# VHH binders against Flagellar brake protein YcgR (ycgR): the designs that were tried, part 182

Target 1, 263 residues: Flagellar brake protein YcgR (ycgR), of Thauera aminoaromatica (c4kar8)
Amino acid sequence: MAELSTPSPASPAPLDGGRGDELEKFTLRGARQILQLLQDLITHRGLITAHTGGGHSFMTAVLKVDEERGRVVLDPSPDPQANRRALAAPRLTCVTQLDGIRIQFPLVGLGEGQDKGRPALFAPLPAEMLRLQRREFYRLQVPLAHELSCLLKAEDLARKPVEVSARVIDIGAGGVAVVVPTGAAEFVIGGTLPACRLALPDGEPIELDLEVRNLNRQTQRNGTEQLRVGLRFAALPRAADTRIQRYIFKTERALNAKARGGL

## First folded at step 17 (VHH)

Design LA66 (from W55 with S31D; framework vhh_7n9e_1)
Fold by ESMFold2-Fast, scan of step 17:
Structure LA66 (fold): chain B 263 residues (1-263), chain A 119 residues (1-119)
Amino acid sequence: as target 1 above (263 residues)
Amino acid sequence: DVQLVESGGGLVQAGGSLRLSCAASGFTFSDYAMYWGRQAPGKGREWVSGISSGGGSTAYASSVKGRFTISRDNAKNTLYLQMNNLKPEDTALYYCAKQDYEWGTFPYWGQGTQVTVSS
């Protein structure tokens, strides 16, 4: 609706692109907190997308927490092949949303059996769970009409400085995704791009340091290749953070008004 | 078939140096960014360093910055990690990884080479 973009609840993408250490501050490791969060997922009938690797996933739910045996009981997929992939996987990455909060957790040592005479999947209780507020994972899909750009300061094959004007395709509190032509510059996950300039409407470009978090090659309908680069704000002054959040809020409101038939 | 074979690990005293190599096959090596990761016993996999497809950009974890140098030889399909001023906390199994422009993942990891740094 209204071109707003978050990962779909039915198929949310894991947030572990690039370096996992950045997510440590949002990770719950207390046994009571983990048990309470799992119970909240049961109570609110939270649908979970379980990623089994290789681009495969299936929909599940936590049916029960068995504290006596230290395990969770999961709803198996109606697709037998999805269940076989899950059982063969070294780990599942489970992603869900609860009341504006994104929840992600690993399950290791998946087994199959019966619960109350019905097929079920079982796994030990997770040792950790990631819990993020909407603002930390929400990404506004940037309207093409806004022509949002970011001037990237990067390096070429010979390690010479180059400037690349990149189109911003989504933006959130923590970063942007941009598109550049393949070969325009060299990018590596974990690399820092200093003093880049983000052009927002109604003001001077914002100068900021960006960290490369993910890279995806895309082939356009016309056959040309482009590179999608996910970029994290490495440090963000309060004034810049305010301007970015104002842009996101204003654009979201305008898109919601348009969806309701407003101008 | 993508294959990554690490070598060059061993036992070294604190303050010493090692050079790791990763021999790559089964893909066009010069088209892909390459990475080194490590895993110490009882810990998760930690990203160490990365290098872009042409070698024009590099990145390092803060724990190794200034001590480790990543490089590549695209003519030899080989990735390197020069490790200087090694510390006991660098003890880990070191892995080579390939990134191939799919959803920000590292789809291929090698078998690893063990590095042990004595105090």
Scores: ipSAE 0.409, ipTM 0.793, lowest interface PAE 2.4, mean pLDDT 82

Design LA67 (from W55 with S31Y; framework vhh_7n9e_1)
Fold by ESMFold2-Fast, scan of step 17:
Structure LA67 (fold): chain B 263 residues (1-263), chain A 119 residues (1-119)
Amino acid sequence: as target 1 above (263 residues)
Amino acid sequence: DVQLVESGGGLVQAGGSLRLSCAASGFTFSYYAMYWGRQAPGKGREWVSGISSGGGSTAYASSVKGRFTISRDNAKNTLYLQMNNLKPEDTALYYCAKQDYEWGTFPYWGQGTQVTVSS
C-alpha cells in the first residue's frame, strides 16, 4: 500500500516541509554556507528539478550567484508554459543532489530578465537550504555513458501490456528513478510492475518487481515532456541486491578517481 | 484554481453498494493520476485507490481490492469509485485527491463525502 503523502527515497520529489524538527539538523541557514553550496552546484553542473506546484516541474541549473544583489540566476525552461507557471508560482521548490547527497531549497519572488543578453530567471538567495546526508536518501546519479536502462512491463491506455525501455537516472539501495516519454505507458502510485528487467553494464539483466512510488511530469531543456517515475524494489533477492550495491560502489570509485585526475 | 467536489456518499447496510463521484476543475484533468483516500473516526487518512491519467493502470489498498473499482471519465473531468460488498469498517469520510509534487504531498483534497455502513 502506497502512502499518499510520503515521497519515496527513489523520487526527486520534495520532502515534507512540516518535518521541520527532524530536518533542522540538516538545514543550512548561514549566508556563507548557502553561497558555498550554490557555488558547488555551479561547479559540479548540478541539474535541478524545480517544482512549480500542480504536479509541474522543469529542469534548470544555477548559472551564477550575484552576491552584490543577493540573488541567484537560473537557466530558464525552453518551454514558455513552464516559465509562465514558474513566474506565477508563489514559491519554487528546487531539488538536486551532489555526490549522492540530497539538496533542497525554496526560491520566492522569481523574476525574469536577461544575463549577458540571454534569457534568465532570477530570485533572491534562499534563506535556508536542506542538505540530507542519510543512507536511506543516498542515490547514485547514473552516468549517461553507462546507458543504464530498465525494461518496464506496464500497461497502455487500453490496459494492454506494453514494454518500455526506461533510462535510469539514479539508483540506490531501495530503488531507481527512471525517465519515460510522456504517454509511453500508464503509471499510478501504488501500482506494481512485475518482472521488469534492470540492465547493469556487466552481466545479465536483473529481473525484479517494482512498485510505483512517485510520479513527476517534467519539461526537458529541449522542450520535450517526459515522465519521471520513482520505483521501489518490491522483492529484492540477496544476489540482486549484491549486484546493485557492487555497481553503485564501483561507479562511485570510478567517478572519484576520475575527479581526482586519474592517469 | 484546483477544485475537487465529492458526492455519492450515504447510509447503507453491510453488503450494500455505493458509487462515489469526484468532479474536478481548475486543471487539465487528463494529465494527472487521481486518487481516493478515506478517514475513519479516530484514525488517520488512508489511501484507498488510484488511477493513472488515461485510466490504463489502477491500484488498490489490500483492504478494498476485489470490492472497489476506480474509474474515470476524462471527457467529463470526473473520477468514480464503485464500492461493492461494503463492510462496517468501510465507514469513513471519502476524499478525492490530486497529487502535487510540491513537498511530495497530496495538498489538493476535496471536502469529502460521508459513507456510513451499518451492520
Scores: ipSAE 0.499, ipTM 0.824, lowest interface PAE 2.0, mean pLDDT 82

Design LA68 (from W55 with S31N; framework vhh_7n9e_1)
Fold by ESMFold2-Fast, scan of step 17:
Structure LA68 (fold): chain B 263 residues (1-263), chain A 119 residues (1-119)
Amino acid sequence: as target 1 above (263 residues)
Amino acid sequence: DVQLVESGGGLVQAGGSLRLSCAASGFTFSNYAMYWGRQAPGKGREWVSGISSGGGSTAYASSVKGRFTISRDNAKNTLYLQMNNLKPEDTALYYCAKQDYEWGTFPYWGQGTQVTVSS
């Protein structure tokens, strides 16, 4: 059921095995390629979401690749419970992004110890890494300063039309991910939201039809729940596609320039 | 411990009706969108229908739209699929599934209930 709960490439949720055959062409198994990709994650200080199963995950990063010992060194979570769950898990599924390209890999045999006197997690080098280079899988993380929004046309629990202004958190050629307060509207994977309006800088809102692809619930520190909704562009006029791509590339370039000292 | 238990399948003649039920336990049922999927003999699983957490939104595969109706009773932690005008092509093992709203989890599938449509 590849059509159920398919996460966006920028989402921390892992891709499932139902698409395994289709993903084979994006799977790296060469030791040199794996080492290089892990080193690239270190160089770019990429944040990794490590999934331990049962809906649990924590933020980590690759601190070091120990080629001589055949292992990767990870930054432990500041939450001791997350680290205990990780150590107890038979497998971690690590999901990250490098220059807009989704990267996913398994780690098995996780242990704990110290690296240069600092707590660390250790695992054998992964035997495979998934690197999704497809245009439809690329997602730009939308800067908070842009205040990008999408006005969703949805239904409430009584099936009455409601409009919800949702914050856009990532955007790609195939769709957007948005956040809404829980209870603001009803969403279901496979459902359609007609005539929604995406507000991009430098122009009128784009009117478009969206299909719900993913639903993920989060509880924030203040106890407020929010729902992350992954939305696919059902049909995108060429002019709208051009504006979205222009926004993505312009924003990516600005972020890259800022990160590389062009500030 | 999450558990989904399907029931209501059986043997039915073409043009007949069946109502499937899925009893959910081990999680807060009203917080999750719920789904029905099916697997025909010798084929992979296919998505059939979905319903939002409060029941306000539903979705259907094109092959069943207009014939099947998904519903839920949050007070009873139960998901339903009303199947009308059944066709031999609807013969399959029908699964109840939940999408986990937590990061990193995909639909949890139950054990299934067999539907056989004869002619």
Scores: ipSAE 0.406, ipTM 0.789, lowest interface PAE 2.6, mean pLDDT 81

Design LA69 (from W55 with S30D; framework vhh_7n9e_1)
Fold by ESMFold2-Fast, scan of step 17:
Structure LA69 (fold): chain B 263 residues (1-263), chain A 119 residues (1-119)
Amino acid sequence: as target 1 above (263 residues)
Amino acid sequence: DVQLVESGGGLVQAGGSLRLSCAASGFTFDSYAMYWGRQAPGKGREWVSGISSGGGSTAYASSVKGRFTISRDNAKNTLYLQMNNLKPEDTALYYCAKQDYEWGTFPYWGQGTQVTVSS
């Protein structure tokens, strides 16, 4: 079957770690499906991390879909430099999560202007969107108040062993995402971090081998950069899996109850 | 502009060996982790191996572990992949990539080098 050509003939394509063919069944290319998914992001106030090149990203949201002009309207970053990087980028990679569903899509041809007198970013509608509905891809956003941490065992630039206490920002059946200060350690995608310690409430830290899956620099609202590290559980003992699932279930239940003004 | 130029591919019989090279320019080579990926005809892209900026840490896909060795020469701005005991299943276009904190996975800039393993 034929696929749409990329508009930029010289642009390199991101490598998805060999999952391109496996992800095809989760890739939406129908115009109506794409429009509906974008509308769902608007309706549910889906926050989007937009990756702009050079390890930079910013938080945005879809403000509206202009179907007649075939474009999407995005909330610009409060950081003018992030917006300049986005406008200069050959593409944005947009990543979000909605009700346990991972959503990812490219935007090409970003422009700036105003919508209803407010600054806005504009881009043509994406030709494709990835939507993963598998339970194993579900991620719980860890409440900041929980102060979950993972002690990572890694190496610095001088190959010296270093221990880094990383804040856990999301957790799922397959792994965690953590943030560390930029420069705290070097990570290699596919590399194993042995004997890391995940601190969960009510008990001893869980000792785990973690595999590095992705690395993203994130620019905070105050301009500070942090490194976000996506980590997969390389082998998860049943007892550890039970504790992690219990934490996810209890936290999700508590967040749902809070959202409904109950319990 | 970041440029990566792969070389060293070719036709080899099963059980044979090849050494791939990737010449890097346009960035500070010794400051970034580097990677090898591959794409077989009609299949998706597959991560093969990675190496830290100083060469102290390496990683391999299960399918190649024990057969392939990644290395680098920072003085020459060159990345290598030593491939031993090649199998027909290793037939693919091989390309190198620089660590990019934006994409979370590896962007490709090279044209790649073709490896064909006959039975």
Scores: ipSAE 0.461, ipTM 0.812, lowest interface PAE 2.3, mean pLDDT 81

Design LA70 (from W55 with Y32D; framework vhh_7n9e_1)
Fold by ESMFold2-Fast, scan of step 17:
Structure LA70 (fold): chain B 263 residues (1-263), chain A 119 residues (1-119)
Amino acid sequence: as target 1 above (263 residues)
Amino acid sequence: DVQLVESGGGLVQAGGSLRLSCAASGFTFSSDAMYWGRQAPGKGREWVSGISSGGGSTAYASSVKGRFTISRDNAKNTLYLQMNNLKPEDTALYYCAKQDYEWGTFPYWGQGTQVTVSS
């Protein structure tokens, strides 16, 4: 009897109903481009969120590129459990931002050791890096004080209409992320939510059609679970797009002014 | 560890039907949305269909809408894809999938079941 190989976990597949080819034009595969981007992350001290699977992640940074050995050197987590999860994972999905540009790349074959006497994580250089330069990929973290909400028009498990008031946690030109209690409604990536209502400061709620792009479960410290739902604007009237952009720019400006000790 | 095992593929004539199954283990199946993807020879993986954790919401790629029906049996930890009016362009390896990361990443896939549609 011949032994059958078990396939490795697949690379991420696009779920955007034929929009996967749009991400390809933002994917870097040239060794020079990859090395330059990693060096830019080092130079600007870019913080990286490394996802290890099962909803787990930790904060890291690229400390060094070892071109002779073809590997990156990463800052380990101060949490030993996070490092153990990372080392056990078949791959890490690394996500960061540099000057408003979203950067994402996989790392496979993570190991641990020492770099100049300090604990470090090592991985082979990634074969690809995603660099998203479009404005629609920028996300503003919504201040809690703004109390942004979106009334979602969804369905329950019996396919009956339900309305869910969801807190908006981030917003961009292309969509919002919201949080809802687990079980409040049924969500699936690629599903459409028609006639939802986004409440922004100043003016009437904006009626818009949303498409589910992402789902993630989060467990809060009090033990309650909530669902984070990433939602894409299927289409926006010009007036709605203008109001959303104005809110984003005004809020960014105010946050930058506060960071500088102004007002 | 998450395990996904697909079955039900085969050779069928254009206009025919097949029903695919996916047996899931290693996670709370009833808590997760589930997906079918496919990969045609020489191409990347393509999203086909999805179903919410309780089955109340479904979604389909435009190429299969009206022909394919996704369903699930949470008591049996099993996902299904009923494929009707099959076309030669539906020829692909079909995968069961579960999302783990934000941003549409899917690290959990089965080995796949081959569907071949002849003209």
Scores: ipSAE 0.592, ipTM 0.868, lowest interface PAE 1.6, mean pLDDT 82

Design LA71 (from W55 with Y32H; framework vhh_7n9e_1)
Fold by ESMFold2-Fast, scan of step 17:
Structure LA71 (fold): chain B 263 residues (1-263), chain A 119 residues (1-119)
Amino acid sequence: as target 1 above (263 residues)
Amino acid sequence: DVQLVESGGGLVQAGGSLRLSCAASGFTFSSHAMYWGRQAPGKGREWVSGISSGGGSTAYASSVKGRFTISRDNAKNTLYLQMNNLKPEDTALYYCAKQDYEWGTFPYWGQGTQVTVSS
């Protein structure tokens, strides 16, 4: 038996089970909804794993949506063999996440060319996109007013120990995503950050070991660079798990009440 | 601009050793974490190892932990993977990678170096 505890550079495999009626309820088929979701992926710089079949995949991103030509423009792999497999495949299955929600969609009729003088892959806009809102994929977007933070124990660019107070932007049962200024500390995917401290509004900070799962460098409109770090909880104590779940539930309930104009 | 060129692969008998190198250019190597990945015949890509920009933190896939050692020489802009006690299941195309996710930017990967382990 094999246990996988360390992340692949590629995103998770496509959702198994194929064509159940349960997936149909989460499938978007409206042209406007599909265009909006693709634009959201561009805006949030979503990394996509494109599966070509036979256990093969490559990492890509949507560079733009060409509405006039009815196509999506994708970033090619630097591995020419991966690009050849993709071009030869009858269909790609693209998997990504947006705000903790799993997104999956097919691309058929992949071609290659150039966009703005750089190599690019092109495909017709998908006729459908799966937006799977399940609890196991759910991440609560943390309200800015909560000022939720996690004190990370890491190293700086000179290999010196550093403590960084990172803003928590989302939280779920399995981990958190935080943002730090670019250059504040060094991270490596698969690395462990021991004895970090997660501060929740109610109670004392929770001491946790965290594993780095993903890294995403983002440039804001004001030119400020941020590093988004996805962190998995390692060996989460039962009491800590209970406190995190209570925070998520309480915050969701408060957000729902506010959205309805209630108390 | 970013270029990653792997070398050091070859044919080796089970139990043998190989040292892979990755020559990096087009970016400030000393400021970036670097990674080794591999793709075996008929399988998907798997992450093998990573090293922080200063070399203070390393990580390894469970399948290679204790047998492989990642290291770097920032003065030479070179990443290394020392592979010991090679097994037939280590047969794969090995590539180095720089992860840099900006809007519309995929991870930068090299073209790879083939490692074949015979019994």
Scores: ipSAE 0.281, ipTM 0.706, lowest interface PAE 3.0, mean pLDDT 79

Design LA72 (from W55 with Y32W; framework vhh_7n9e_1)
Fold by ESMFold2-Fast, scan of step 17:
Order: structure tokens, then C-alpha cells, then sequence
Structure LA72 (fold): chain B 263 residues (1-263), chain A 119 residues (1-119)
């Protein structure tokens, strides 16, 4: 019996729009480290979302690392159109998780062929891989029933100050991801949004300075467009940190209890 | 068809200044945030600065804050980076970039303009 779970979690957006200087400490460039991480993905059978640009992605996995030829072997999509888009793309951005750690890497020069008589995709070994193993990169998916919001102070398309009530879709110790209608406000990666207000259950809104780390446009199933904004907590007072951690812990505990069949 | 063409790089002594330009075409320039990135030999691409679509909001990497100023002229479809008090560590190929909102990636890059800062 297959489990019926709807909706499926949305494919995670890449962090390519983030700040390179802050991500450098999490970037692996050593050949041995890259090979070891790719082998770990094989061992744990990690599913990879490969983003091909233009809003397209497909699910793949690393099947093998060919060290002698300096390439990775990937599982092709069962959708021929997805494979054609991937082969035509100048670059794939691959995103996965390993033990709760976000891993992201580029692949350039994708080709197709066979591995041991079966269809496969091939790409040169990535020159770098991101491994985001920090407390601030752990993200809890916020249940829709919690109706978490963040009041953002930004600028509209006419460069006038605007307040936007944004729905919080995920939260971690280091920040939140929110969704806003496309065109509601003007954002720039690395920009600071001062004096925003995060509404958590059980208390007054938390006043926070937020930094824009990522921008991703999404088209909903109903055809409406929304902008997903990744936001870092620029400076978090101890009391605010405690309340956010408490919310994350309580929500995760409740979700884990439901997954185990408990109350 | 998005095109970005950088110019204004060159050789300069430490403490000197350069102004980079990026001529944009193939999209509605005034509707998009624009960015400068750089890549030094043997290093990955580093984000340098960003500016919102209307120019009201700017952002800078900590390594360049206070020394570099990003600006734009939407009537001319041109992005600028004024670089002051240049350091040898600023030696890199500088790229203009437009982010793809769909996936939060930077699929549109120019060919770059070389900046070399001597000691």
C-alpha cells in the first residue's frame, strides 16, 4: 500500500542567488571531499531535484562516480521531455538533503548514453559543492493551519515604502522563507528589511531585521504567481531566538508524534 | 534573448578607482534587480553587489562595503559599479548578472570585464 500524502512537499529552490562570500565556508572544492560527498549520496540513495531553468526540474539520483573519466552518472527522468530540457540546459542546479543537511551543486555539460546497458545521463564532476551543515540552515516546514505571517517593510514598484503581510512557509534558527504575490514589493538579494514583524503563536509579534538571501518565483496550481523570499535574521535578540526555537521544537515534536501514530 | 555586456575594467594601482558599466538588452531592464559578481583566478564566483529594479535598495558584500557603489540608469538600460580604494584582492573578472526569479538562479551572465590591481 502506498501512503496517500497531499500535497507533496514543493521542490526546494536553489541557493544560487545567495551571497557567495557567506556561502564560501560551506563550499567544498577539494576533489576528495567532492568524491566522498557524492559517494555518500549514492550510499544513502539520496533523491536529487535537478533544476534546468525556466521553472523546470526533474527528480534524479547519482548512480555512480566514474573517477577515471571524471564524471558522474545520473538516473534519467522517466519523462523524455524533462531529459531533453536537461540536455539542452547550459547548467543544472542540483539540490538534495543528506541527514537533514542541504547539499547543492552545479552540473555543466550534461550528456546521455548508457551505463551497463541501461540509459543514463553523464556530467563532468562538479568543481564545487555546497554543504549547509549549520543550525541556521535547518528548516521546519510551517503547517498551513498555523497561519504564520511576517509583516515585511519593503518598497513597492514605485519605490514607495510598503508593508506586505507575507505567509511564512518555512522557518529555521537562521531565518524564514515567505511567499508574497509577484509585484507586491521590490526585493534585492543582500538587501536589508528593517523592523519586520514575525507573528508566532502565543505572544506579541517579534520585531526583526531581515536580510534577503534568495528570490524564487512560483506558479501555483491555480495559475496565480507568487514570489518566494528567503530571509536571514540579521540580528536576533536572545528572547526572540528562544521563542523561535521553542516554536520549531514544539511543532517538530507534534509532527513526529503524528508520524509515529501518537497524539 | 538576454544580453549583458560589461566594460570599464583595466589595470590600476592599489588605492585607485575604476567605474564598470553593463549594457543590458533583450528584457525590460527596469523590471529586474541586477547584480555584480566576480571570479578571481582559482576561486569560485563571488557575489559583490546588487540593486533593486527601481534603484531604491542596494546591497554589498562585506569585502567591498564602503568602497564600491552600485547604481543604475533605467533610461539607458545600464548598470554601474563605482570601485574606489581598490586592493590587490579585488583582482578578478567582473560579471553583470540578471537573476531568474523562477528558480532563484543566475542564468544570465555577461562575458565579464577584467580588473587587475597591482600592489
Amino acid sequence: as target 1 above (263 residues)
Amino acid sequence: DVQLVESGGGLVQAGGSLRLSCAASGFTFSSWAMYWGRQAPGKGREWVSGISSGGGSTAYASSVKGRFTISRDNAKNTLYLQMNNLKPEDTALYYCAKQDYEWGTFPYWGQGTQVTVSS
Scores: ipSAE 0.409, ipTM 0.798, lowest interface PAE 2.3, mean pLDDT 81

Design LA73 (from W55 with T28D; framework vhh_7n9e_1)
Fold by ESMFold2-Fast, scan of step 17:
Structure LA73 (fold): chain B 263 residues (1-263), chain A 119 residues (1-119)
Amino acid sequence: as target 1 above (263 residues)
Amino acid sequence: DVQLVESGGGLVQAGGSLRLSCAASGFDFSSYAMYWGRQAPGKGREWVSGISSGGGSTAYASSVKGRFTISRDNAKNTLYLQMNNLKPEDTALYYCAKQDYEWGTFPYWGQGTQVTVSS
């Protein structure tokens, strides 16, 4: 009768920090597009990792799409406990990859039954699917010799405008990470920094709206404090996107050539 | 020893207003950005709003922008969320959270205050 279970140490979940809004442009919501993507997973027999929460997951696959009943049919786990966890979960987060494209989607209302006499899991068709190319999550570590900087337009403690020249330490299609001295300006996750200027080695600085996604304070061995700020490109003109991609590809190729040739 | 205590929730009709408070203790409140998050029934926690350490910068989720206002009183170690034009979809348990700048994580969340918006 006595409660003998010690509760697991509670670990607070990280805040999403506007992540849903950031991923919106990569999210498919058209029924036809969702059906096509699910059919592509069937055609390629793509392995799916289904996360059931609490650090648990299992491997599955989409066996077929039942358009008439509006549901997807999944291969059950050979582990009965994994299937029980899946059926008890309020949602599954399914993650897979096709030809360098990361695909992620939720499934809600999982049930079990049979398909052609074999055990199967069933779920309603997802209302949305996320589709990310490698370029959307790849980050180039910026060579120190490039002296890449971004002029941030931010606010100080008194809400007065301040300009901070920040060193760019990595860059990708979706944003940059920069370092600034601690106390140089006020930052908050989700905050927008309008009309910042990213200086690439080629051409004039690119004017960009940036959104703060991550903040980490770092203390160097000499006692100097710096703040690492992760920044998302809120909106990119096509010309700016092209220049950033060109810089990334050109720099990556040069680094790869130097590593292989010792030049 | 970080402690966050939320209050001010309740039942309100659609179109109504509430002001939430978060009383903070056990750390230098004025040195940290503070955040409000919420969890609706059957859903995960989601970010709602944030405010920088001195109040110079604020941010809002698109779903609440223009309706909610975050503020802080560093002398009283208190964080506020003024919620106007509430909608049924704002129904959730609202949490105050402290970011840890050293690791960029949110190790401290309060117990929450329930907001229920009737149609």
Scores: ipSAE 0.573, ipTM 0.876, lowest interface PAE 1.8, mean pLDDT 83

Design LA74 (from W55 with T28S; framework vhh_7n9e_1)
Fold by ESMFold2-Fast, scan of step 17:
Structure LA74 (fold): chain B 263 residues (1-263), chain A 119 residues (1-119)
Amino acid sequence: as target 1 above (263 residues)
Amino acid sequence: DVQLVESGGGLVQAGGSLRLSCAASGFSFSSYAMYWGRQAPGKGREWVSGISSGGGSTAYASSVKGRFTISRDNAKNTLYLQMNNLKPEDTALYYCAKQDYEWGTFPYWGQGTQVTVSS
């Protein structure tokens, strides 16, 4: 009864374009709304995953919106090959989050140049932006300082059991997203990783069965490739659910306090 | 250009078996997870099974688990689906799909192979 797996709504991988009418109620098409959302991404310094075709993506950010020219200015990749792929692509699919809300938009007609003497990428303003305001899509971006990890039990390329310590990049009520080095283990959408161990700061690691929901390849700032794996909690004991929710709540409160410059 | 060519479908009685094949070309087959999906008459496409790039990890929809087996031969660029104990509910056009690591979806589908299970 399972439909073909679509990426988790909380995953940085793009939503399937085959859900056009289902997503219409979440689609912004007004020029003022689009400008405001792009400005919010600038204000919050939101990192954007830009998907360029051929299974490649890179990290970028909106540096500014040029309303006069109807364009966005993007931070180029430090990897020249990623920038060349982006410039050659017929479109970029940009995915990010703002306060746990998934945001996705296309960019067409990417060009390169300079902004105030620094290399930059330029694109016309998107005609539409997807903004999913659903509680079930909420994901906390895990602060790097927390060093949150999940020990994954998987198989390597030789079909031997392997344990991979994966960095947790986001977490929600239904799962986590982790990053692993390309080639560290084998993954398939729908596959189950049994007895994985999620390390939270406030106690012993939680043992969980995880289901692979999404796979996305990313090029890091230093040019190395990593795999982002979206993982769903297959079964979650009440005690584990309580600990995860407590971690999310405490971290969210601390981030909100930090954003206001206080404790 | 990515090309996926399915074969092995046909008419079979309930309780019978079929083996589907998918011949892949135009990409590094051994570098991608591969999937089988199906579409019953008048319905949308449904995920059936998946296999990792080296074959170390597999996944199945609950409706086919224990009856279907996915496998691959990376030397031949070929994906297989062994279907046992077929049911009338398995009647569908069966498609092969390649993992898209950019979109995290299955945008590349073959033409499909028809499986009809008589009751």
Scores: ipSAE 0.516, ipTM 0.850, lowest interface PAE 2.0, mean pLDDT 81

